# VHH binders against Rho1 guanine nucleotide exchange factor 1 (rgf1): the designs that were tried, part 19

Target 1, 188 residues: Rho1 guanine nucleotide exchange factor 1 (rgf1), of Schizosaccharomyces pombe (q9y7u6r621to808)
Amino acid sequence: KRQEVICEVIYTERDFVKDLEYLRDYWIKPLWASSCIPERKKEKFIRTVFLNALEVQAVNSKLAEALTKRQNYKPIVDNIADIFLEHVPKFEPFIRYGAGQLYGKYEFEKEKSSNPAFAKFVSDVERLKESRKLELNGYLTKPTTRLARYPLLLEAVLKYTDEGNPDKQDIPKVINIVRGFLSRLNVE
Below, E stands for the ipSAE of ESMFold2; O stands for the ipSAE of OpenDDE; V2 stands for 0.75 times the mean of E and O plus 0.25 times the DockQ between their complexes.

## First folded at step 12 (VHH)

Design b65 (from b48 with G50V L99H Y108S; framework vhh_gocatamig_d2; at its last look DockQ between E and O 0.02; V2 from the best seeds 0.00; counts 0 for: pae E 11.5 > 2, placed apart)
Fold by OpenDDE, look of step 12:
Structure b65 (fold): chain B 188 residues (1-188), chain A 119 residues (1-119)
Amino acid sequence: as target 1 above (188 residues)
Amino acid sequence: EVQLVESGGGLVQPGGSLTLSCAASGFTFSSYYLAWYRQAPGKKRELVAVIYSGGYTVYMDSVKGRFTISRDNAKNSVYLQMNSLRAEDTAVYYCARGHLYEEGPFDSWGQGTLVTVSS
């Protein structure tokens, strides 16, 4: 059972990173290359809507890679807390992202409603198979929702961790760090 | 660019031996587990053997005791030593790079090398 929950942690982390890469490759990059947003407003708009999503992607991609390496080492994963202890302290980008999320959504909707060229762009991207039938807003919320899931995922691992396993003492440390970030997210 | 290139296939008689090699490039070889697959005519591709980055190996039941998967990280290569070959071992053998996902464990494949076991 412990291995199952560990696999869930790793799998969902990879998926999260892929979701951010989707934002990068199908939204951010194409918008920079397109003319659907006036050039004068393009930078501010992209930064407002997508904020520092790529910073989050950079941090979590390293986490996902480390977890994957651990999983590829042998069939049984003995520990994951050490990996989280290394990477979770770098989760500051989540705070910056969360702080601008609501305003980003507002500006996105505003532009979509008033700019037919942009509205068409949105429609075209969201109809791609890569969108998985999920609208942009569904992806923009993923960083904050993912952050909130870490304690639950790790508690599940902890539940099936033996007393003699280092994760027994280290997982709670990770959870505390994450809760610290969550606390700040709610305030800022 | 990730590349996997198999070699070593050929015609061999039943009871014979053959060693397949797979040369990898374009990624940190030592961080990945590798696998050999095979696909016989008219059959689906099947997993033959896996070797983890730590050296742990897994084999399909039909090849246990006969096949040995190994890796050389210094050469970015994975091997499949096949002994006591049988007619049913005839297939195109593929090298694969893997990471464990719920949806699928492998993300890169070689072009394959044909192994024919016949008298």
Scores: ipSAE 0.424, ipTM 0.765, lowest interface PAE 0.9, mean pLDDT 93
Fold by ESMFold2, look of step 12:
Structure b65 (fold): chain B 188 residues (1-188), chain A 119 residues (1-119)
Amino acid sequence: as target 1 above (188 residues)
Amino acid sequence: EVQLVESGGGLVQPGGSLTLSCAASGFTFSSYYLAWYRQAPGKKRELVAVIYSGGYTVYMDSVKGRFTISRDNAKNSVYLQMNSLRAEDTAVYYCARGHLYEEGPFDSWGQGTLVTVSS
């Protein structure tokens, strides 16, 4: 049961990173190369809508890499909290992302409503199989959703962790750090 | 007009230190990824370090622990502190503005500043 939850932690972290790479490869890069947003405002538009998603991707790709390497070296993973303790202090980018998310959504919807070329771009991307039947706004909320999910996943690991395992002591420390970020996100 | 001006290069002995500076203008500095690249004679330009708009940093493996990238958004400047320099660090170093959606590549650079590590 513990290994099942740990595997879920690892694969959902990798999936989260892939979702951010999807934003880069199917939204940001094609949008930058397109002519559907006037050049005079394209830079500001992309910055406003997608925020620092690539910074979050960079932070969390390191976490995903570390978890994957641990799993590759020991197929039965005994410990994860040490990896999280190294990486979660670097989660500040989630706060910055959350601070701009509502305005970014507003600017996205405004452009889609007033720019037929952009509306077609949006429709074309959202219909791709790679989009997995989810609209852009569904992807843009994923960093905030992911941050909120860590305490739930880690509490599940903790539930099945023996008293002698260092994770018993260290998982609560990780959760407290994440909850600190969540508190700041809700205020900021 | 996007402008990046590097400075601080020079001749240094192995094991020595240098600080490179890059002054930027013509764009919203705080919104961009900034990077240092280097190019040794006869080699392709390679990424050395990146600093994201929020301050997160990434380094190539060969410089990790020896080089530190930093930025000062108030001064529109990015810096590279290079310690424990080795002969293989000899190169022209370029400050670069990263594209909003790609890590690594850059869409503008300055003239570069030469760093020579030799005894």
Scores: ipSAE 0.000, ipTM 0.396, lowest interface PAE 11.5, mean pLDDT 86
ESMFold2 (binder alone), look of step 12: mean pLDDT 82; pTM 0.820

## First folded at step 13 (VHH; framework vhh_gocatamig_d2)

Design b66 (from b48 with V58Y L100W E102P Y108S; at its last look DockQ between E and O 0.01; V2 from the best seeds 0.00; counts 0 for: pae E 5.6 > 2, SAP .726 > .668, placed apart)
Fold by ESMFold2, look of step 13:
Structure b66 (fold): chain B 188 residues (1-188), chain A 119 residues (1-119)
Amino acid sequence: as target 1 above (188 residues)
Amino acid sequence: EVQLVESGGGLVQPGGSLTLSCAASGFTFSSYYLAWYRQAPGKKRELVAGIYSGGYTYYMDSVKGRFTISRDNAKNSVYLQMNSLRAEDTAVYYCARGLWYPEGPFDSWGQGTLVTVSS
């Protein structure tokens, strides 16, 4: 059962990174190449809507890579907290992302409602199979949702962790760091 | 007008250290990815280090552990601390402003500052 939760931690981390790569490949790059947003405002619009999502992607790609490497080395994974302790201190980008998220969503909806060419672009992208029937706003919420999910997943791993396992002492340290970020997110 | 002005280059012996600075003006500095590129004689310009708007950093493999990029948003400045310098680090170093991702595009460049590592 412990392994089931650990596998969920690893699998969902890979999925989170892929969702941010989807934003890069299906939204940011195509939108930058398009003419549906006037050139004079296109750069600012893209920065406002997508924020530093690609910085979060860069941070969490390393976490996902480390977890996957551990799993590939030995499919029965004994420990994960050491990997998290190395990576969660680098999670500052989540705070900056959260600070602009609401305004970015507002600007996205405003442009969509007033710019028919952009509305067409949005419709075309959201209809792609790769969008998996999720609207852009659903993807834009994922960094904040992911950050909040770490304590829940890690507490589930801890529940099934024996006293002799280093994760017993180290998982609570990871959770405390993440909850520190979550507290700052609510303030900022 | 966007301006990037590098300083801190010079002549240094192998194993020595230098700190490069880049003063930025004409844009909202805290919102942009900043990078240091270098160009050695006869070589193509290459990305050395970059720093995202939120502070996450990137380094090319050959400088990891020796170079440190940092930014001071209050002073609109980005820095490159270069330690354990080698002859291969000899190049003109450029500060650049990036738009979306670490590999570019970069739309603004400084004039460059020369770093020479030689006895």
Scores: ipSAE 0.108, ipTM 0.548, lowest interface PAE 5.6, mean pLDDT 88
Fold by OpenDDE, look of step 13:
Structure b66 (fold): chain B 188 residues (1-188), chain A 119 residues (1-119)
Amino acid sequence: as target 1 above (188 residues)
Amino acid sequence: EVQLVESGGGLVQPGGSLTLSCAASGFTFSSYYLAWYRQAPGKKRELVAGIYSGGYTYYMDSVKGRFTISRDNAKNSVYLQMNSLRAEDTAVYYCARGLWYPEGPFDSWGQGTLVTVSS
């Protein structure tokens, strides 16, 4: 059962990274190349709506990579807490992202409602198979949602961790770090 | 870009031997789980053997003792040594980059190489 929950942690981490890559490749990059947003306000708009999503992607891609390496080493994953301890202290980009999320959403909706060209762009992208039938707002909320899920996921691992396993001591440390970020997110 | 290219397939008589090779590029080879799959005509693709980055190996029951999967990280290659080949081993063999479980998921596949065991 422990391996199963570990697998879920790792799989969902990779999935999260892929979601951010989706934002990069199907929204951010195309918008930069598109004329659907006037050039004079394009940069500000993109930065407002997507904020530092790519910074989050950079941080979590490394986490996902480390977890994947551990998973591919042998059938049984003995530990994951050491990997998290290395990477979760770098989760500051989550705070920055969360702080601007609501305003980003507001500006997105405003532009979509007032700019037909942009509205069409949004419609076209959201109809792509790569969107998985999820609207942009569904992806924009994923960073904060993911951050909030870490304690739950790790507690599940901890539940099935033996006393002699270092994760028994280290997972709580990771959770505390994450909760620290979550507390800041709620304040800022 | 991740690439996997199989080679070594061909026609062999029952009881014969054959070694398949898969050359990988576009990723940190030494960090990944690799596997060989096969698909016979009219049958589903099935896992033949897998090898973890740490060297642990997995085999399907029907090939145990006959097939050996190995890897050379310096050459970014994975191999399948097939001995005592049988007619039922006839299939297109695929190299795959995979994750934790031997059965997958796998995110990269080669084009496949045909192995025909016939008298």
Scores: ipSAE 0.235, ipTM 0.636, lowest interface PAE 1.4, mean pLDDT 93
ESMFold2 (binder alone), look of step 13: mean pLDDT 82; pTM 0.822

Design b67 (from b48 with V58Y E102P Y108S; at its last look DockQ between E and O 0.01; V2 from the best seeds 0.00; counts 0 for: pae E 7.4 > 2, SAP .8 > .668, placed apart)
Fold by ESMFold2, look of step 13:
Structure b67 (fold): chain B 188 residues (1-188), chain A 119 residues (1-119)
Amino acid sequence: as target 1 above (188 residues)
Amino acid sequence: EVQLVESGGGLVQPGGSLTLSCAASGFTFSSYYLAWYRQAPGKKRELVAGIYSGGYTYYMDSVKGRFTISRDNAKNSVYLQMNSLRAEDTAVYYCARGLLYPEGPFDSWGQGTLVTVSS
């Protein structure tokens, strides 16, 4: 049971990183190359809608890599909290992302409703098989939902962790750090 | 007018250290990705290190652990601390303003500062 939850932690972290790479490759880069947003406002529009998603991707790529390396070294993973303690303090970018998310959604929807060329761009991207039938807003919410998911996943690991395992003491420390970030999200 | 001015280059022995500085003006410094690039004689310009507006840093593999990029938003400056220098680090180093990600797009460059690592 413990290994099942640990495998879910690792697998879903890799998926999260891939979803942010999807934003880079299918939205940010193609939008920058297009002419559907006037050049005078294109940079600001892209920064407003996508925020610092690629900074989150960069931070979490390192977490995913560390978890994957440990799993590759020994497929039965005994410990994860040490890896999280090294990486979770770097999660400040999630706060910046969350602070701008509502306004970014508003600007995206406003442009889509008033700019037919952009509306067509959006429709074309969302119809790609790589989009997996999920609209852009569904991808843009993933950083905040991912941050909220860590306590649930880590408490599940803790539940099946023996008293002698360092994770027994260290997982609560990780959860407290994440809950601190989540509390700050509600006020920013 | 956007302006990036590098300084701190020079001649240094292998194993030595050097700090490059880039003074920025004409834009909201804290909002942009800043990077150091280098170009050795006869080679293409390559990314050395970058720093996001939120402070996250990136390094090419050959300089990890030896070079440190930092920014001081109060002084509108970005720095490259270069330690354990090697002959292969000899190049003209450029400060650049990036818009979205490490590979670009770039819209502003400095004039460069020469670093020579030689016995």
Scores: ipSAE 0.015, ipTM 0.509, lowest interface PAE 7.4, mean pLDDT 88
Fold by OpenDDE, look of step 13:
Structure b67 (fold): chain B 188 residues (1-188), chain A 119 residues (1-119)
Amino acid sequence: as target 1 above (188 residues)
Amino acid sequence: EVQLVESGGGLVQPGGSLTLSCAASGFTFSSYYLAWYRQAPGKKRELVAGIYSGGYTYYMDSVKGRFTISRDNAKNSVYLQMNSLRAEDTAVYYCARGLLYPEGPFDSWGQGTLVTVSS
């Protein structure tokens, strides 16, 4: 059961990274290349709506890579807390992202409602199979929702961790770090 | 871009031997689980053998003692030595990266190589 829970942690981490890559490849890059947003306001708009999503992607990409490497080493994953202890302290980009999330959403909706060209762009992208039938706003909320899920996921691992396993002591440390970030997110 | 290219397939008589090779590129080979799958006509694709980056191996029951999976990290290659081949081993064999529980960490496949065991 512990292995299943660990696998879920790893799988969902990779999935989260893929979601951010989706934002990069199907929204951010195409918007930079398109003319649906006037050039004079394009940069500000992209930065407002997507904020530092790519910074989050960079941080979590490394986490996912480390977890994947651990998973592919041997059939039984003995520990994951050490990996989290290395990467979770770097989660500051989550705070920056969360701070601008609501305003980003507002500006997105405003532009979508007032700019037909942009509205069409949004419609076209969201109809792609790669969107998985999820609107942009569903992806823009993923960083904050993912951050909030870490304690739950790790507590599930901890539940099935035996005494003597380093994760028994280290997982709570990771959770405390994450909760620190979550606390800041709620304030800022 | 992740690439996997199989080779070594062909026609062999029952009881014969064959070695399949898979050349990998586009990723840190030494860090990943590699596997051989096969698909016979009208059947589902099935895992034949897998090898972890740490050297641990897995085999499906029907090939245990006959097949051996190995890897050469220096050559970015994974191999499947098939001995005592049987007619039921006839299939297209595929090389794959990191297909672990539950859905597999990655879904990277080669084009496959045909192995035909027939008298």
Scores: ipSAE 0.387, ipTM 0.736, lowest interface PAE 0.9, mean pLDDT 94
ESMFold2 (binder alone), look of step 13: mean pLDDT 82; pTM 0.824

Design b68 (from b67 with L100M; at its last look DockQ between E and O 0.01; V2 from the best seeds 0.00; counts 0 for: pae E 7.1 > 2, SAP .719 > .668, placed apart)
Fold by OpenDDE, look of step 13:
Structure b68 (fold): chain B 188 residues (1-188), chain A 119 residues (1-119)
Amino acid sequence: as target 1 above (188 residues)
Amino acid sequence: EVQLVESGGGLVQPGGSLTLSCAASGFTFSSYYLAWYRQAPGKKRELVAGIYSGGYTYYMDSVKGRFTISRDNAKNSVYLQMNSLRAEDTAVYYCARGLMYPEGPFDSWGQGTLVTVSS
């Protein structure tokens, strides 16, 4: 059961990274290349709506890579807390992202409602198979929702961790770090 | 881009031997689990053998003692030595990255190589 829960942690981490890559490849890059947003306001718009999503992607990409390496080493994953202890302290980009999330959404909706060219762009992208039938706003909320899920996921691992396993002591440390970030997110 | 290219397939008589090779590129080979799958006509694709980056191996029951999976990290290659081949081993064999039974977390497949065991 512990292995199943660990696998869920790892798989969902990879999925989260993929979701951010989706934002990068199907929204951010195409918007930079398109003319649906006037050039004079394009940069500000992209930065407002997507903020530092790519910074989050960079941080979590490394986490996912480390977890994947651990998973592919041997059939049984003995520990994951050490990996989290290394990467979770770098989660500052989550705070920056969360702080601008609501305003980003507002500006997105405003532009979508007033700019037919952009509205068409949005419609076209969201109809792609890669969107998985999820609107942009569904992806823009993923960083904050993912952050909030870490304690739950790790507590599930901890539940099935035996005494003597380093994760028994280290997982709570990771959770405390994450909760620190979550606390800041709620204030800022 | 992740690439996997199988080779070594062909026609062999029952009881014969064959070695399949898979050349990988586009990722840190030494860090990943590699596997061989096979799909016979009208059957589902099945995991034949897997090898972890740490050297641990897995085999399906029907090939244990006959097949050996190995890897050469220096050559970014994974191999499947098949001995004592049987008619039921006839299938297209695929190389894959990171796919562990029952389902892998990552999907990277080669194009496959056909192995036909027939008298």
Scores: ipSAE 0.475, ipTM 0.782, lowest interface PAE 0.8, mean pLDDT 94
Fold by ESMFold2, look of step 13:
Structure b68 (fold): chain B 188 residues (1-188), chain A 119 residues (1-119)
Amino acid sequence: as target 1 above (188 residues)
Amino acid sequence: EVQLVESGGGLVQPGGSLTLSCAASGFTFSSYYLAWYRQAPGKKRELVAGIYSGGYTYYMDSVKGRFTISRDNAKNSVYLQMNSLRAEDTAVYYCARGLMYPEGPFDSWGQGTLVTVSS
């Protein structure tokens, strides 16, 4: 059971990173190359909508790599909190992302409703199989949703962790750091 | 309109230190990825270090632990602290503005500042 939750932590972290790579490859890069947004406002529009999503991707790709490396070294993973303690202090980019998300969604919807060329671009991308039937706004919420999910997942690991395991003492420390970020997110 | 101006280069002995500065103007500095590149004579320009808008940093392997990139959004400046300098660090160092991601595209470059490491 403990290994099942740990595997879920690792697998869903990889999925989260892949979702941010999807934003890079199917939205950000193609939009920069397109002409559907007037050139005079293209840079500002793209940065307003996507914010620092690729910074979050960079931070969390390192977490995913460290977890994967641990899993490859020993298929039964004994400890994870040490990896989280190293990486979670670097989660400041989640706060920056969350602070601009509401305005970014507003600007995205405003452009889509008033620019037929952009509306077509959006429809074309969202119909791709790689989009997995999820609209852009569904992907844009994933950083905040992911941050909120960590305490639940880590509490489940803690539930099945024996007293002699360092994770027993260290998982609560990780959760406390994440809850600190979540509290800050609500005030920005 | 967009300007990037490097300074702080010079002649230094092996093992020495330098701090490079890049003053930026003409854009919303806090929203951009900034990077230092270098180009030695006869070599390709290579990424040395980069810093995302939120402060996350990246370094090429050969400079990790010796170089530190930082930014001061209030002063519209990015810095490269270079310690334990070696002869192979000799190059012209360029400040660059990245549009969205570390591999580019980069749309603005400075003139460069020469760093020479020799006895």
Scores: ipSAE 0.021, ipTM 0.537, lowest interface PAE 7.1, mean pLDDT 88
ESMFold2 (binder alone), look of step 13: mean pLDDT 82; pTM 0.826

Design b69 (from b67 with L100F; at its last look DockQ between E and O 0.01; V2 from the best seeds 0.00; counts 0 for: pae E 2.9 > 2, SAP .8 > .668, placed apart)
Fold by OpenDDE, look of step 13:
Structure b69 (fold): chain B 188 residues (1-188), chain A 119 residues (1-119)
Amino acid sequence: as target 1 above (188 residues)
Amino acid sequence: EVQLVESGGGLVQPGGSLTLSCAASGFTFSSYYLAWYRQAPGKKRELVAGIYSGGYTYYMDSVKGRFTISRDNAKNSVYLQMNSLRAEDTAVYYCARGLFYPEGPFDSWGQGTLVTVSS
């Protein structure tokens, strides 16, 4: 059961990274290349709506990579807390992202409502198979929702961790770090 | 770009031997789990053998003792030594990068190489 829970942690981390890559490749990059947003407003708009999503992507990509390497090493994953202890302290981009999330959503909706060209762009992208039938707003909320899920996921691992396993001591440390970020997110 | 290219397939008589090779590129080979799959006509693709980056191996029951999976990280290659081949081993064999899990994701596949065991 512990291995199953660990796998869930790892798989969902990879999925999260993929979701951010989706934002990069199907929204951010195409918008930079598109004329649906006036050039004079384009940069500000993209930065407002997507904020530092790519910074989050950079941090979590490394986490996902480390976890994947661990999983590919041998059938049984003995520990994951050491990996989290290395990467979770770098989660500052989550705070910046969360702080601008609501305003980003507002500006997105405003532009979509007032700019037919942009509205069409949004419609076209959201109809792609890569969207998985999820609207942009569903992806923009993923960083904050993912952050909030870490304690739950890790507690599940901890539940099935033996006393002699280093994760028994280290997972709580990771959770505390994450909760620190979550507390800041709620205040800022 | 991740690439996997299989080779070594062909026609062999029952009881014969064959070695398949898979050349990988576009990723850190030494960090990944590699596997051989096969698909016979009218059958589902099945995992034949897998090898972890740490050298641990897995085999399906029907090939245990006959097939050996190995890897050479210096050559970015994975191999499948097939001995005592049987007619039922006839299939297209695929090299894959992925995680060992019953329904785990494999994100990269080769084009496959045909192995035919016939008298």
Scores: ipSAE 0.414, ipTM 0.740, lowest interface PAE 0.8, mean pLDDT 93
Fold by ESMFold2, look of step 13:
Structure b69 (fold): chain B 188 residues (1-188), chain A 119 residues (1-119)
Amino acid sequence: as target 1 above (188 residues)
Amino acid sequence: EVQLVESGGGLVQPGGSLTLSCAASGFTFSSYYLAWYRQAPGKKRELVAGIYSGGYTYYMDSVKGRFTISRDNAKNSVYLQMNSLRAEDTAVYYCARGLFYPEGPFDSWGQGTLVTVSS
């Protein structure tokens, strides 16, 4: 029960990091190397659409690494809140990402609708098996949806946490920090 | 015109400290990744430390705990505080502007500042 939720927290964190790496490897790098966006605006377009997604990846890769190391050290994980308390205060990059996401989506759709070469590039990437039948906009929403999922996952862990376990007191602290970030996103 | 100008290099004894500065101009500084690279004589240029547009920092393993990268967006400057310097830290240090992620691509470089750790 508790271990099932903790395992879900850990593997979905790894999956989230991988999804952001997918943006680097299948979108940013190939788009930079391509000629489907005029050179005079290619840099700004890529920065506008993808924002600081790779900064989020860097922050969360450390969280994923710490959780994985804990799990590898002892197969039954007793505590996770201490790891989250160390890493969640570093989540400011999620706010910067969220602040630009709507405009980035607008610029992406605008270019796709007016630039046939880019539209073909988009179609070609989205047909790759690595895209797992999800459009770019589906990947671009993942940082915000991931942030929103942490309270749900952590409350499930808390539900099965004994009173003597430090997570009983510390998980609510993590949730409060995350909800603080989520409240700041709702300004828009 | 994008400009990156390094300063603060010099001769220092092993175990000593040095602060490098990089003054930036010609672009919206807060929107870009900044990095310090170094190149020792006869060696390939290598990443030392980077700082993301949002302020998160990254270090090569050999300098972690000894070097600190920071940025001051109000002064359009990035810094490298180097402590506990060793002979192997001797190199020309370069400031670079990154476009999308910490490994690059880098489209602008400074001319470099020499750090010598000796005697």
Scores: ipSAE 0.304, ipTM 0.685, lowest interface PAE 2.9, mean pLDDT 90
ESMFold2 (binder alone), look of step 13: mean pLDDT 82; pTM 0.827

